# Designs tried in a protein design chat: VH-VL binders against Uncharacterized protein At4g17700. Part 12

Target 1, 164 residues: Uncharacterized protein At4g17700, of Arabidopsis thaliana (Mouse-ear cress) (o23610)
Amino acid sequence: MEEYEFLVRVREAGGFDIEHLMDTKPSSCVIGCREFDNNDDYNAHIVLFARMGIHKYNMIQGTNLQLSCVEKYNYRSPRVYSAFYITLIAKDPDACNSLVTFQTRVVEEGFNMTKLSCNIARPKPGPQENAALPRHSVDLEPVDVFYKGSLPEWPPEDAFNDNI
Short names: E, the ipSAE of ESMFold2; O, the ipSAE of OpenDDE; V2, 0.75 times the mean of E and O plus 0.25 times the DockQ between their complexes.

## First folded at step 3 (VH-VL)

Design m06 (framework fv_enfortumab; at its last look DockQ between E and O 0.04; V2 from the best seeds 0.00; counts 0 for: pae E 7.0 > 2, placed apart)
Fold by OpenDDE, look of step 3:
Structure m06 (fold): chain C 164 residues (1-164), chain A 118 residues (1-118), chain B 107 residues (1-107)
Amino acid sequence: as target 1 above (164 residues)
Amino acid sequence: EVQLVESGGGLVQPGGSLRLSCAASGFTFSDYAMNWVRQAPGKGLEWVSYISYSGSNTYYADSVKGRFTISRDNAKNSLSLQMNSLRDEDTAVYYCAREWDYGYFDYWGQGTTVTVSS
Amino acid sequence: DIQMTQSPSSVSASVGDRVTITCRASQDISNYLAWYQQKPGKAPKFLIYDASNLQSGVPSRFSGSGSGTDFTLTISSLQPEDFATYYCQQYYNLPYTFGGGTKVEIK
């Protein structure tokens, strides 16, 4: 499969559930699917990104969802940016800590965290709604504006055990 | 600073040929897909051609397919558009545009004018 | 091919006015839409990507919204330097296609 055709398929799938496409991935495409693993160097970042997505959701919806765990994440890393498609599990304290699956996207432009954009997390859509990416609120500032030159503190290794 | 400078435009008769060039600087040229976009006088923008970062993949608008050839030389930071069998409707300002992500263009050259007329 | 219908073709406005431009896709393109600004005799300038993300350096008075088939570019308070022609562009798939453009003119 050619690169563009593969990328179109990835796009049509929304970037989150693309495991079925990976067997046909061209070598030129820097795309990967990963389950959350504590040995991954990106785990702390992914957890932070997941939290940011949920945080934005809470601000918009007036909810208090808490990150339970990251189920999986896909990444697309062309030479000039990195995008992360994160599937996470959130718990709703207002609903007896019920678990709900969310998706969010984070894009890092550059390789030094110079520009970081995070979409508002959304409930994982059904099979018929996989084409749309999480919406980005125009009213929300990019993550990099919040940290203004400082790197955010990474969550501890036991971040998923926090019942805050 | 990212710079794209087109050249090679001019007056040509119908059926003639012309080769456009785009000189890139201020970024790693080989990391980006490149495109040509044209604009006829007083009209809107029209996508013409795409070439992948390595040059391995090329795509064309139906209006130019079989007549135009896009190519690049990453060692020279150069993009080219060979235009053959030119028609009156090919008259336009031709822009080279850098593709940041798959589909949108974050930097444009100032354009070079191609006029096809008898 | 995906057709992009942009409206209005032209709008007359004054400095300080709120200006709204719409773009409609012939099919669902998710949020794969960009907006450009073009001044006479100049190359297009990149403004917005993924329907609502402002490019670095673009004033905050510009905003984009929409998904699926209907999209909007909004200038909250028109400035003198904003008089120009604006184009939407879909990049859901090839061929890439542009809207017909909207000329923002001085009233």
Scores: ipSAE 0.058, ipTM 0.680, lowest interface PAE 3.8, mean pLDDT 87
Fold by ESMFold2, look of step 3:
Structure m06 (fold): chain C 164 residues (1-164), chain A 118 residues (1-118), chain B 107 residues (1-107)
Amino acid sequence: as target 1 above (164 residues)
Amino acid sequence: EVQLVESGGGLVQPGGSLRLSCAASGFTFSDYAMNWVRQAPGKGLEWVSYISYSGSNTYYADSVKGRFTISRDNAKNSLSLQMNSLRDEDTAVYYCAREWDYGYFDYWGQGTTVTVSS
Amino acid sequence: DIQMTQSPSSVSASVGDRVTITCRASQDISNYLAWYQQKPGKAPKFLIYDASNLQSGVPSRFSGSGSGTDFTLTISSLQPEDFATYYCQQYYNLPYTFGGGTKVEIK
C-alpha cells in the first residue's frame, strides 16, 4: 500500500484509533504511535498538548475537567506541520472525580516559527463510564503559541476568570 | 471526490484590486494547508502563497508580498486571495492547490484567469 | 530562495522513445521534490513525490530518481497521452519553487 493511500485511510478513521490499519502500513511510512501504561513517564510535550485540549474544551463548554492520564497518542510530523491525536482520561472534580475518555488534536505549524492549535477536543464517541459529562465534540478556534523548542509553562489557575 | 473551483478572475487595470475565491469539496478542508500557484501566458508555474490548516501561518512569494493576502474560512470550505496594487506581471491563470503534508500539491483547481491591462 | 533548473526546455520524441528530463536544485533539497504533468489549457497533474514515489494511478512507465541536487524524470516508453509539459517542484523550504518546464513534443 502506498504511503499516500495509507494516510488517507488514517484520516478517514479520525486519526485516534488506527491500530486496525497498522498491519497495512508501508515500510516507508513514518508515523509515531505510543500507548502508555501505569509505569510510563509522559514527555512534557504530550502533557502540555493534552492539557491544552482539556483547557480549551472547559472554556467553551463551561466544564472543569482535569487531566488524569494519557492512554495513547498518534502523530505524524511532515516538515510543515505535526499533528498529535491524543486519547486521554479526564476527571471532573465537580462530579465526584468521575472519569471520561477524551480526545484532542493538537497541531504544531510553521517552517521557521511554531504555533500550537487545538482543533478537536471532545469526549470520545461511544460508550463511556460517566454519561453525565458532555459527550459532543466541538471544533476549537486556534490559539497561537510561539516557542523556540521549549514548551510554554501551563497557565496559572483561574486565568480565564478575569475579564478585563 | 476532491474538487477545487476557483472564481473571481477578470480584466483589471494596473493598480486595481481583485479577490479570488476557491470552493473546496469532497474532503475535510481544515486538515490541509492550501496554496495559490500562478502561470503567466506561455510561462511556467510560480508559487504565490501558502496558508496553514488553521489559517494562522501564511507565506508569500517576494513578488506579491505586501500586495496579496491569503485567507481561509474553514466553516465555509473556502480559500481566498485578496490581490491589491495589481501590476502587468500579475497577469496569469491562478490555481488553487491542496498541499499534502509534505509540501507537494496533490489536487489542483482548473484555474481562474486574471488579466491586468491598461 | 532555492532555484530549480530544468533541462532540456523541450524535446521532440516519437511514441515508444525513452525520454529523460533533468532538474537541478541550487542547494541540497534531500528528496523533497515533486513532478507534475501539464497539458495545454489544463491544470497540472501530480505524478511523483519524494523524488521517486509514483502517485496512485500514474502509469509505471514513469519513474523518478535522485537526491540532493540532481533529479531525473524518465518515461521509459513514450505514449501518445504523454505529450505535455513537465515541471519539477522543490518543497524543502518556502518559497516553494518550480523548474522552468520541459515540453515533450511529437517528432
Scores: ipSAE 0.015, ipTM 0.599, lowest interface PAE 7.0, mean pLDDT 81
ESMFold2 (binder alone), look of step 3: mean pLDDT 94; pTM 0.956

## First folded at step 4 (VH-VL)

Design s02 (from m03 with light chain D28S Y32W N53Y; framework fv_lutikizumab)
Fold by ESMFold2-Fast, scan of step 4:
Structure s02 (fold): chain C 164 residues (1-164), chain A 118 residues (1-118), chain B 107 residues (1-107)
Amino acid sequence: as target 1 above (164 residues)
Amino acid sequence: EVQLVESGGGVVQPGRSLRLSCSASGFTFSDYAMSWVRQAPGKGLEWVAYISYDGSNTYYPDSVKGRFTISRDNSKNTLFLQMDSLRPEDTGVYFCAREWDYEYFDYWGQGTPVTVSS
Amino acid sequence: DIQMTQSPSSLSASVGDRVTITCRASQSISNWLTWYQQTPGKAPKLLIYDASYLQTGVPSRFSGSGSGTDYTFTISSLQPEDIATYYCQQYYNLPYTFGQGTKLQIT
């Protein structure tokens, strides 16, 4: 499979639910799928990006969604940027704390968060009746506590290359 | 500052060949995918070729596939477009553009004119 | 191929006016859309990427919005230097395709 053909299939699938495509990934593509793991040092970056997506959506739509937990994320890291496709669960305090599956895409230009862009921030398309906390979800600290610490260091370059 | 400078345009008869060059400076050329985009007189923009950062992947629209070949020399920071079997409808200004690997064009050259006439 | 239909093909407006240009894709492109400005005799310049994100150094009077198949480009208060042709482009799928352009003139 050519790299372009694979990337078109990823885009057609929306980038957020691509686990079924990974068997056909060319070795030249730096792309992968990861579950959110509370024990990983780089999880703080993903939580920051998730917060950015929620904030962008709230600003544009006038909503007040709050991050509940991160379910998973996919990454793509070509030479000039890294893109993160994050699936998360948000709660809506204006609707009795109902749960919403939410999606955000954050692009990092350069490394160590030199420049960040959020270009997708939305509830997951389709019915929301099955929105639920992941089996091993962990309660996230309030945002004030989260942002008091140092920024996490990004994973090594080889961490983005899957040998599958 | 990012700079892209095209050259090699000119007047050529139908059926002939022409090679365009684009010299890049002000950035690490080998990190970026590149494209060629053309514009016929008084008309809109048309994408005609793509090449990945290392030259391993190239793509073309059906209108030029089999006739045009995009290539690059990363050691010289230069992009090329080899145009074979030229047709009158290939007439236009040819721009080279820097691309974020299958995404948008953030910098463009000033263009080089190509006229294909009898 | 994804067809991009841009409207209007030309328009005239006065300095200070709000100007809107629309772009419609023949299928959903999920915000994979840019807007470029081209002054006569010059190369195109990127203004908006990912449908609504303003390129660094571009004045805030330019904005983009939309989703799915329908997108809008707006100049909130037209300035003399904004006389140009504006193009939308999708990069959702190859081949990349452009709208036919909107020529903007100031009366």
Scores: ipSAE 0.041, ipTM 0.613, lowest interface PAE 5.3, mean pLDDT 82

Design s03 (from m03 with heavy chain N57K, light chain N53Y; framework fv_lutikizumab)
Fold by ESMFold2-Fast, scan of step 4:
Structure s03 (fold): chain C 164 residues (1-164), chain A 118 residues (1-118), chain B 107 residues (1-107)
Amino acid sequence: as target 1 above (164 residues)
Amino acid sequence: EVQLVESGGGVVQPGRSLRLSCSASGFTFSDYAMSWVRQAPGKGLEWVAYISYDGSKTYYPDSVKGRFTISRDNSKNTLFLQMDSLRPEDTGVYFCAREWDYEYFDYWGQGTPVTVSS
Amino acid sequence: DIQMTQSPSSLSASVGDRVTITCRASQDISNYLTWYQQTPGKAPKLLIYDASYLQTGVPSRFSGSGSGTDYTFTISSLQPEDIATYYCQQYYNLPYTFGQGTKLQIT
C-alpha cells in the first residue's frame, strides 16, 4: 500500500480507532498505537495534550467537561512534526457527572513544544454506551495543580518509535 | 528566514517543454515535502504536483499526469517541475510551496509566470 | 474530488468592519482546512491552518472556525492592508482543492 493511501484510510476511520488498519501499514510510515497505562514514561505529555483538547472544546461549546483519564493514543511522527490521536474519558459535571468518551488530535511542530495545534476536539461520535474508566486508570490532578510552575519534559525523539 | 524562489518561466509555444526550478533556503530542505500550485490569469489556485521529502513518492492530478514531472535535488536545495506537451490551458503563475508531509502549505514562493500561446 | 464552495465571490467593506467569508466542502474534511491571503501580484500567505489556528506572525484580528463541511473565516476589524483575495483549501484528501476565492475591497 502506498503511504498516502494508508494515511487516507487512517483519516477516513477518524484516526482514533485504527488498530484494525495496522497490519496494512507500509514500513516507510511512522505511525503507532499505544494503550495508556501506569508504565508509560511519557504520559505527562499525553495528559497535557488531552487537557488541551478538553479546554478547546469547553471554550467553543460553553461546556465544563473535566478530564478523568486517558484510554489510548495513536501517534505519527514524520520528519518535522508529531501528531497524536488521543482517546480519553471526560466527566460532565453539568450532566450528573456522566462519563463521555472524548477524542482529540494534537499536532506538535518541531521537537520543543514551541507550537501546538488541536484540530479535532469532540465527544466520540455515536452512542456513549461503553464510556467507562479504564481498568488501570490513574487519578489525575486538577489542572491548576498539574500546571503549577513547569511544563513536562519533552520525550526523546525515539520514545514513540519503539513499536514500529 | 524561509525563502522559496521560482525561476524558469516564460513564453512558450503549444506542444513545447519548459522546466521550472525552485531554490529553497532558510530551512532543512530534505525534511519537507514540496508541491507546485498554479494560478491562471484572474482565476483561483490549482494544485499540480507533490513530491515527498526524499523524492520517493510523487502525485499529480489527472489534468497534468503524464505531461508534468516533479523532482528534487536535496544536495542543491532545489525543486523542479518538468512540463512537457504544454497547452494554452497550462498558462498561469506557478508557485512552489513547502508542505508538512500531507498537511498544509506553510510557505510559498513568489511565483514564476508561464504563458503558452502561439 | 472534494469540491470547495467559497462565498461570497467578492465583497466590499469599510475599515473597522467585521468581515466573514464561508467555505463549504462536499464531504466531511475533519478540520483539515487552511485559509490563505493573496495580495495582487504576490504569493499566497498562510493565515489559518487546521481550520482555527493562527500562523505565527499573523495578526489576531484574523480567525477561523467551523467543523465537518462548513467553515468560516473572519476579520474582526478590517484594515486597509487586508485588501486581498482569500482562499480556503482542504488537505484531507488528494487532489488538494481550493475554494474559488473571495475578492475583498475596501470602500
Scores: ipSAE 0.327, ipTM 0.741, lowest interface PAE 3.6, mean pLDDT 84

Design s05 (from m03 with heavy chain T58K, light chain D28S N53E; framework fv_lutikizumab)
Fold by ESMFold2-Fast, scan of step 4:
Structure s05 (fold): chain C 164 residues (1-164), chain A 118 residues (1-118), chain B 107 residues (1-107)
Amino acid sequence: as target 1 above (164 residues)
Amino acid sequence: EVQLVESGGGVVQPGRSLRLSCSASGFTFSDYAMSWVRQAPGKGLEWVAYISYDGSNKYYPDSVKGRFTISRDNSKNTLFLQMDSLRPEDTGVYFCAREWDYEYFDYWGQGTPVTVSS
Amino acid sequence: DIQMTQSPSSLSASVGDRVTITCRASQSISNYLTWYQQTPGKAPKLLIYDASELQTGVPSRFSGSGSGTDYTFTISSLQPEDIATYYCQQYYNLPYTFGQGTKLQIT
């Protein structure tokens, strides 16, 4: 599969559920799928991004969703940016603490998280609803405004190892 | 400041060849995919070639496939377009453009004119 | 190939007017759409990407909206320096394709 053809299939699948495409991935394409692991060295980054997506959605929609857990994330890391497609479970206190499967895409531009943007933030849609949803995009403030502790260095060497 | 400067255009007879160059400065050239886009006199924009950051992937529309070859020299921050078997319909201003990997063109050069006429 | 059709092909408007240009794709492009401004004699300049995101340094009077196959570009209060041809472009699939352009003349 040519690199561009593979990327088109990823787009058609929405980027969040692409495990079935990975065995045909070209070696030149830096894309990977990971289950969320509590021992993951990138835990703080992924959790921060998940919270950013929920915050953006809450701000725009007037909801109060809260992060319950992260299920998985896919990443794409060409040289000029890194994009993360995060699938998580959110709790809705306005609906008797019901659980919602939620999706967010966060893009990091520059090195050391110089600029973060959230381009998708939504409950996981049904197939037909997906075509009608606009991309959400807003520039976020630097990570140190949202996180007061020390973050791991970004991008860690391990971020790219499984795509060799 | 990002700058892209094209050169190598000119007047050429049908069937001849031209090689265009694009000199890049103000950014890390080797991190970006690049494209060529042309514009015929008084007409709209037409994409004609793409090259990935390392030169390993190249794409062309059917209108130029087999006649045009895109290449790059990352050590010299230079992008090239080799145009063979030129036709009058290839006449236009040729722009080089920087892109995010398979996303959008964020910076363009000033363009270099190519006229194919007998 | 994905075909991009702009409407209108040309328009004239007065300073201060609200101007809207539309772009239709022959299939859904999921917001993989840009708008470019080309001033006479110059290279195109990126104004809007991902259908609605304003490029850094671009005045806030420019905006984009839309989804699926139908997209719009708006100038909320036209200025003299906005005289230009405007192009939409899809980057959902190769080959990249542009609309035919909308020439904006200010009276």
Scores: ipSAE 0.215, ipTM 0.690, lowest interface PAE 4.1, mean pLDDT 83

Design s08 (from m03 with light chain D28G N53Y T56E; framework fv_lutikizumab)
Fold by ESMFold2-Fast, scan of step 4:
Structure s08 (fold): chain C 164 residues (1-164), chain A 118 residues (1-118), chain B 107 residues (1-107)
Amino acid sequence: as target 1 above (164 residues)
Amino acid sequence: EVQLVESGGGVVQPGRSLRLSCSASGFTFSDYAMSWVRQAPGKGLEWVAYISYDGSNTYYPDSVKGRFTISRDNSKNTLFLQMDSLRPEDTGVYFCAREWDYEYFDYWGQGTPVTVSS
Amino acid sequence: DIQMTQSPSSLSASVGDRVTITCRASQGISNYLTWYQQTPGKAPKLLIYDASYLQEGVPSRFSGSGSGTDYTFTISSLQPEDIATYYCQQYYNLPYTFGQGTKLQIT
């Protein structure tokens, strides 16, 4: 029940803004919050997932949002999948480069990214009054440059475990 | 490859008990949460019980809470539903379903019929 | 409990037709929604998960879309084997709840 109660609260909060819930997290529940660090060895995959979300939204809505930076991400890793709740800042060139707080949820099934799905991809609900670049953010390279190289191996066996 | 086979259904009088079983094969049973879902004749689907991969968490809707008990034996790859104080409203086909932890049902058994009548 | 309402409750269509079924949740469910197909006498079969993702092995003529409270399931070109009842289900919160079903007949 304790794990269920916690997961319901996470879901009701939307999964993206759950820092206020973490003090009540059961020890058995593999869920965590991370501020995005561009120097993290595993950040390339979070950036890939962020770009997937922006791309999906643009394709469906006919928009042209551009990824500016990743603010933070939360993860949940039950035994059979990993889910990532990514909050990012996007730029809208069709609206004078206005900033949009954007949210995407990407689920990884199997190992070594064998199956990925993006089930939430949208501007953060509510007013965009607080959409701004984080104070220590680094602008990300355009998508075409990002896809020209090889991605680092991800994840190593000990990534996203209870013991790290 | 993934198979779920239910058994234990039958015809029973109101107030009696039945225990349903679901035999799982073709996957690591202990990695998955499991649920029971029922369907009354000619009606829609109704979720009736959830159990986590290790059996430490269970959940029921108010319609069966206190009367039904879900359990599992991971060493035997078997899921159970103990149904007590059965009522005519419990009549239906009972399906065993494999669940991604608090997500969706990706595989279902064939179902076992339960009829509660006087 | 989150209430799921499907529309229509039944419909008839011809082979090759585009068929659309809708599902409305009583509150926002953030794409935590599945669509199942149930052929008479058989168990439900997962077709779509997370509102828009096609389950492995399911024909591409099936698709899902939507957000918030309003979701749509589409068969782009109806085939005879698609005669079935279709159900949406939310898994945003327990208890899990299903729509009442949409019975699809082929003329």
Scores: ipSAE 0.032, ipTM 0.628, lowest interface PAE 5.1, mean pLDDT 83

Design s09 (from m03 with heavy chain E103W; framework fv_lutikizumab)
Fold by ESMFold2-Fast, scan of step 4:
Structure s09 (fold): chain C 164 residues (1-164), chain A 118 residues (1-118), chain B 107 residues (1-107)
Amino acid sequence: as target 1 above (164 residues)
Amino acid sequence: EVQLVESGGGVVQPGRSLRLSCSASGFTFSDYAMSWVRQAPGKGLEWVAYISYDGSNTYYPDSVKGRFTISRDNSKNTLFLQMDSLRPEDTGVYFCAREWDYWYFDYWGQGTPVTVSS
Amino acid sequence: DIQMTQSPSSLSASVGDRVTITCRASQDISNYLTWYQQTPGKAPKLLIYDASNLQTGVPSRFSGSGSGTDYTFTISSLQPEDIATYYCQQYYNLPYTFGQGTKLQIT
């Protein structure tokens, strides 16, 4: 029961802000929390996922939010999928470059990102007065992302290259 | 490619026991959690049992808790449902289903019918 | 337990029609919702997961949307092979619960 009860608490918290739950995490539970930095082996993928979330939200809402930095991410990787709960800071150029804490959930189904889906992409619920750049945030290079059609579930073929 | 085949259903008297099996092929069985879902004649779907990929966690709804036991043999790619103290309301088609560890069911078997009648 | 209520319980439509089915959860399920299609005598088939993601191999005429407690399933242009009962299911919390189903007939 302990593992299931822990996962229920994670889901009730939304999956993004779960640091307060981690001291009670069962050893059998396959979930982790990571602060984002440039030594992260998943750096390029997490940045790609963050941009996918921003892009999806902008397309749906008609906004122009821009990724500023990634604050943290939580991951859940049982055996057959990986889910990433990414918290990031975005700038809103339509509101004097105000900072917005933004949340996106990206699921990788199948090895090597065979199938990616983004089902949560939104500003963090609640007041935004606490949105701020993390102490040791890393500047991110601009990445051109071009999607054709409606909501993107998949990144463009060239989105994995940060040298454009 | 992914295939789930149920067996073991039949007609049984109230109070008796029945054991269902589900044979899995086309995927690495030990990487997936599994569930049983039933459907009474003319009614909707009802989840009845869950088992984690390694068998360390099982869960049941109150309607069957204490009467049904889910188990698995990963070396034989087989899922089981032991049904004890059967009641007429347990009548239905029983499906085994593959799941993404407390997530959705992506593949289902064809189902095996269970009829509990006197 | 989370209760899932579908509407309508049944409907009839013509080939080419837009069909909409709704599913309401008794509490916020944060998009942890699937839609299944079941043809008579067969197993359910996954069509939509995480409220809006189309399962591989499922025709693009099927779509899902919604958030919080209210979710919608749409068939943009009904085809004869779409005659079936459709179910929503939440996996936000155990026990997993299904809607009562919507039976779709073609006139």
Scores: ipSAE 0.387, ipTM 0.751, lowest interface PAE 2.8, mean pLDDT 85

Design s10 (from m03 with heavy chain E103Y, light chain D50E; framework fv_lutikizumab)
Fold by ESMFold2-Fast, scan of step 4:
Structure s10 (fold): chain C 164 residues (1-164), chain A 118 residues (1-118), chain B 107 residues (1-107)
Amino acid sequence: as target 1 above (164 residues)
Amino acid sequence: EVQLVESGGGVVQPGRSLRLSCSASGFTFSDYAMSWVRQAPGKGLEWVAYISYDGSNTYYPDSVKGRFTISRDNSKNTLFLQMDSLRPEDTGVYFCAREWDYYYFDYWGQGTPVTVSS
Amino acid sequence: DIQMTQSPSSLSASVGDRVTITCRASQDISNYLTWYQQTPGKAPKLLIYEASNLQTGVPSRFSGSGSGTDYTFTISSLQPEDIATYYCQQYYNLPYTFGQGTKLQIT
């Protein structure tokens, strides 16, 4: 029941802000918290996932949010999938370039990453003040040209399949 | 490709025991949590047991706790459900289901019928 | 335990109709909800996970939406092979609980 109780607390907190729960984490539960930085082994994947989340939100809501930086991410990695809970700062060009704390959850299903899904993509719920950039901002690649005039189409189903 | 095949169902009298098996193929069985879900005649689905990928964690709803025991043999790619002290309300089709560690059920077996009567 | 209430319990519709089924949880389940299809005598099949995500290989006419306690499953244009019972399930908390099912018949 201890692992189950911990998982309920994580879910109640939404999975994104769980630092206060980590001291009570059972050893059997594979979940961790990471600050985003240039030495992170998952840097490229996390940035990709962050962009996927923003893209999904923009497509559904008709917005044009842009990735400013990644603040942090939590991961949960049981044997058959890896879930990433990414907290990022987005810029809203339609609102005087205001900053928005944004959350996205991306799941890698299977060992060869044959399936990626974005399950949550949203501004952080609840009262939100204008977000500040982290103390050590990460320099990200420029926005793809598709975001300057038109939204890109969702990638083909096999766009991420590198099985050659 | 992914296959789950249940067996061991049958007709038993109240108070007796029955052991169900689920044979898995087409995937690495030891990487997945597994559950048993039952369906009474003409009714909906009811979850009855969970087991983690390595068998270290098991969970049951109150309706079967203390009577049912879920177990697995990863070397044989087989899941088991030992059902003791069976009651008429345990009657139904029993499905084994592959689970993503406290997530959703992505593949189900065909089910094996269990009738507790007479 | 979290109670899942599904409506309607049954419905009849014609090929090409838009069909909507709803599922209500007794508490906020934060999108931890799936939809399954079960044809008579067969095992359930996963269609939608985490409220709105379509399972790989499932036709695009199926969709899910909702948040909090209220969720909706839609078939945009019914086909004959869609005759089945549909179930919602929450996986927010143990014990896992299912709706009572919606039996869909085509006239």
Scores: ipSAE 0.332, ipTM 0.726, lowest interface PAE 3.5, mean pLDDT 83

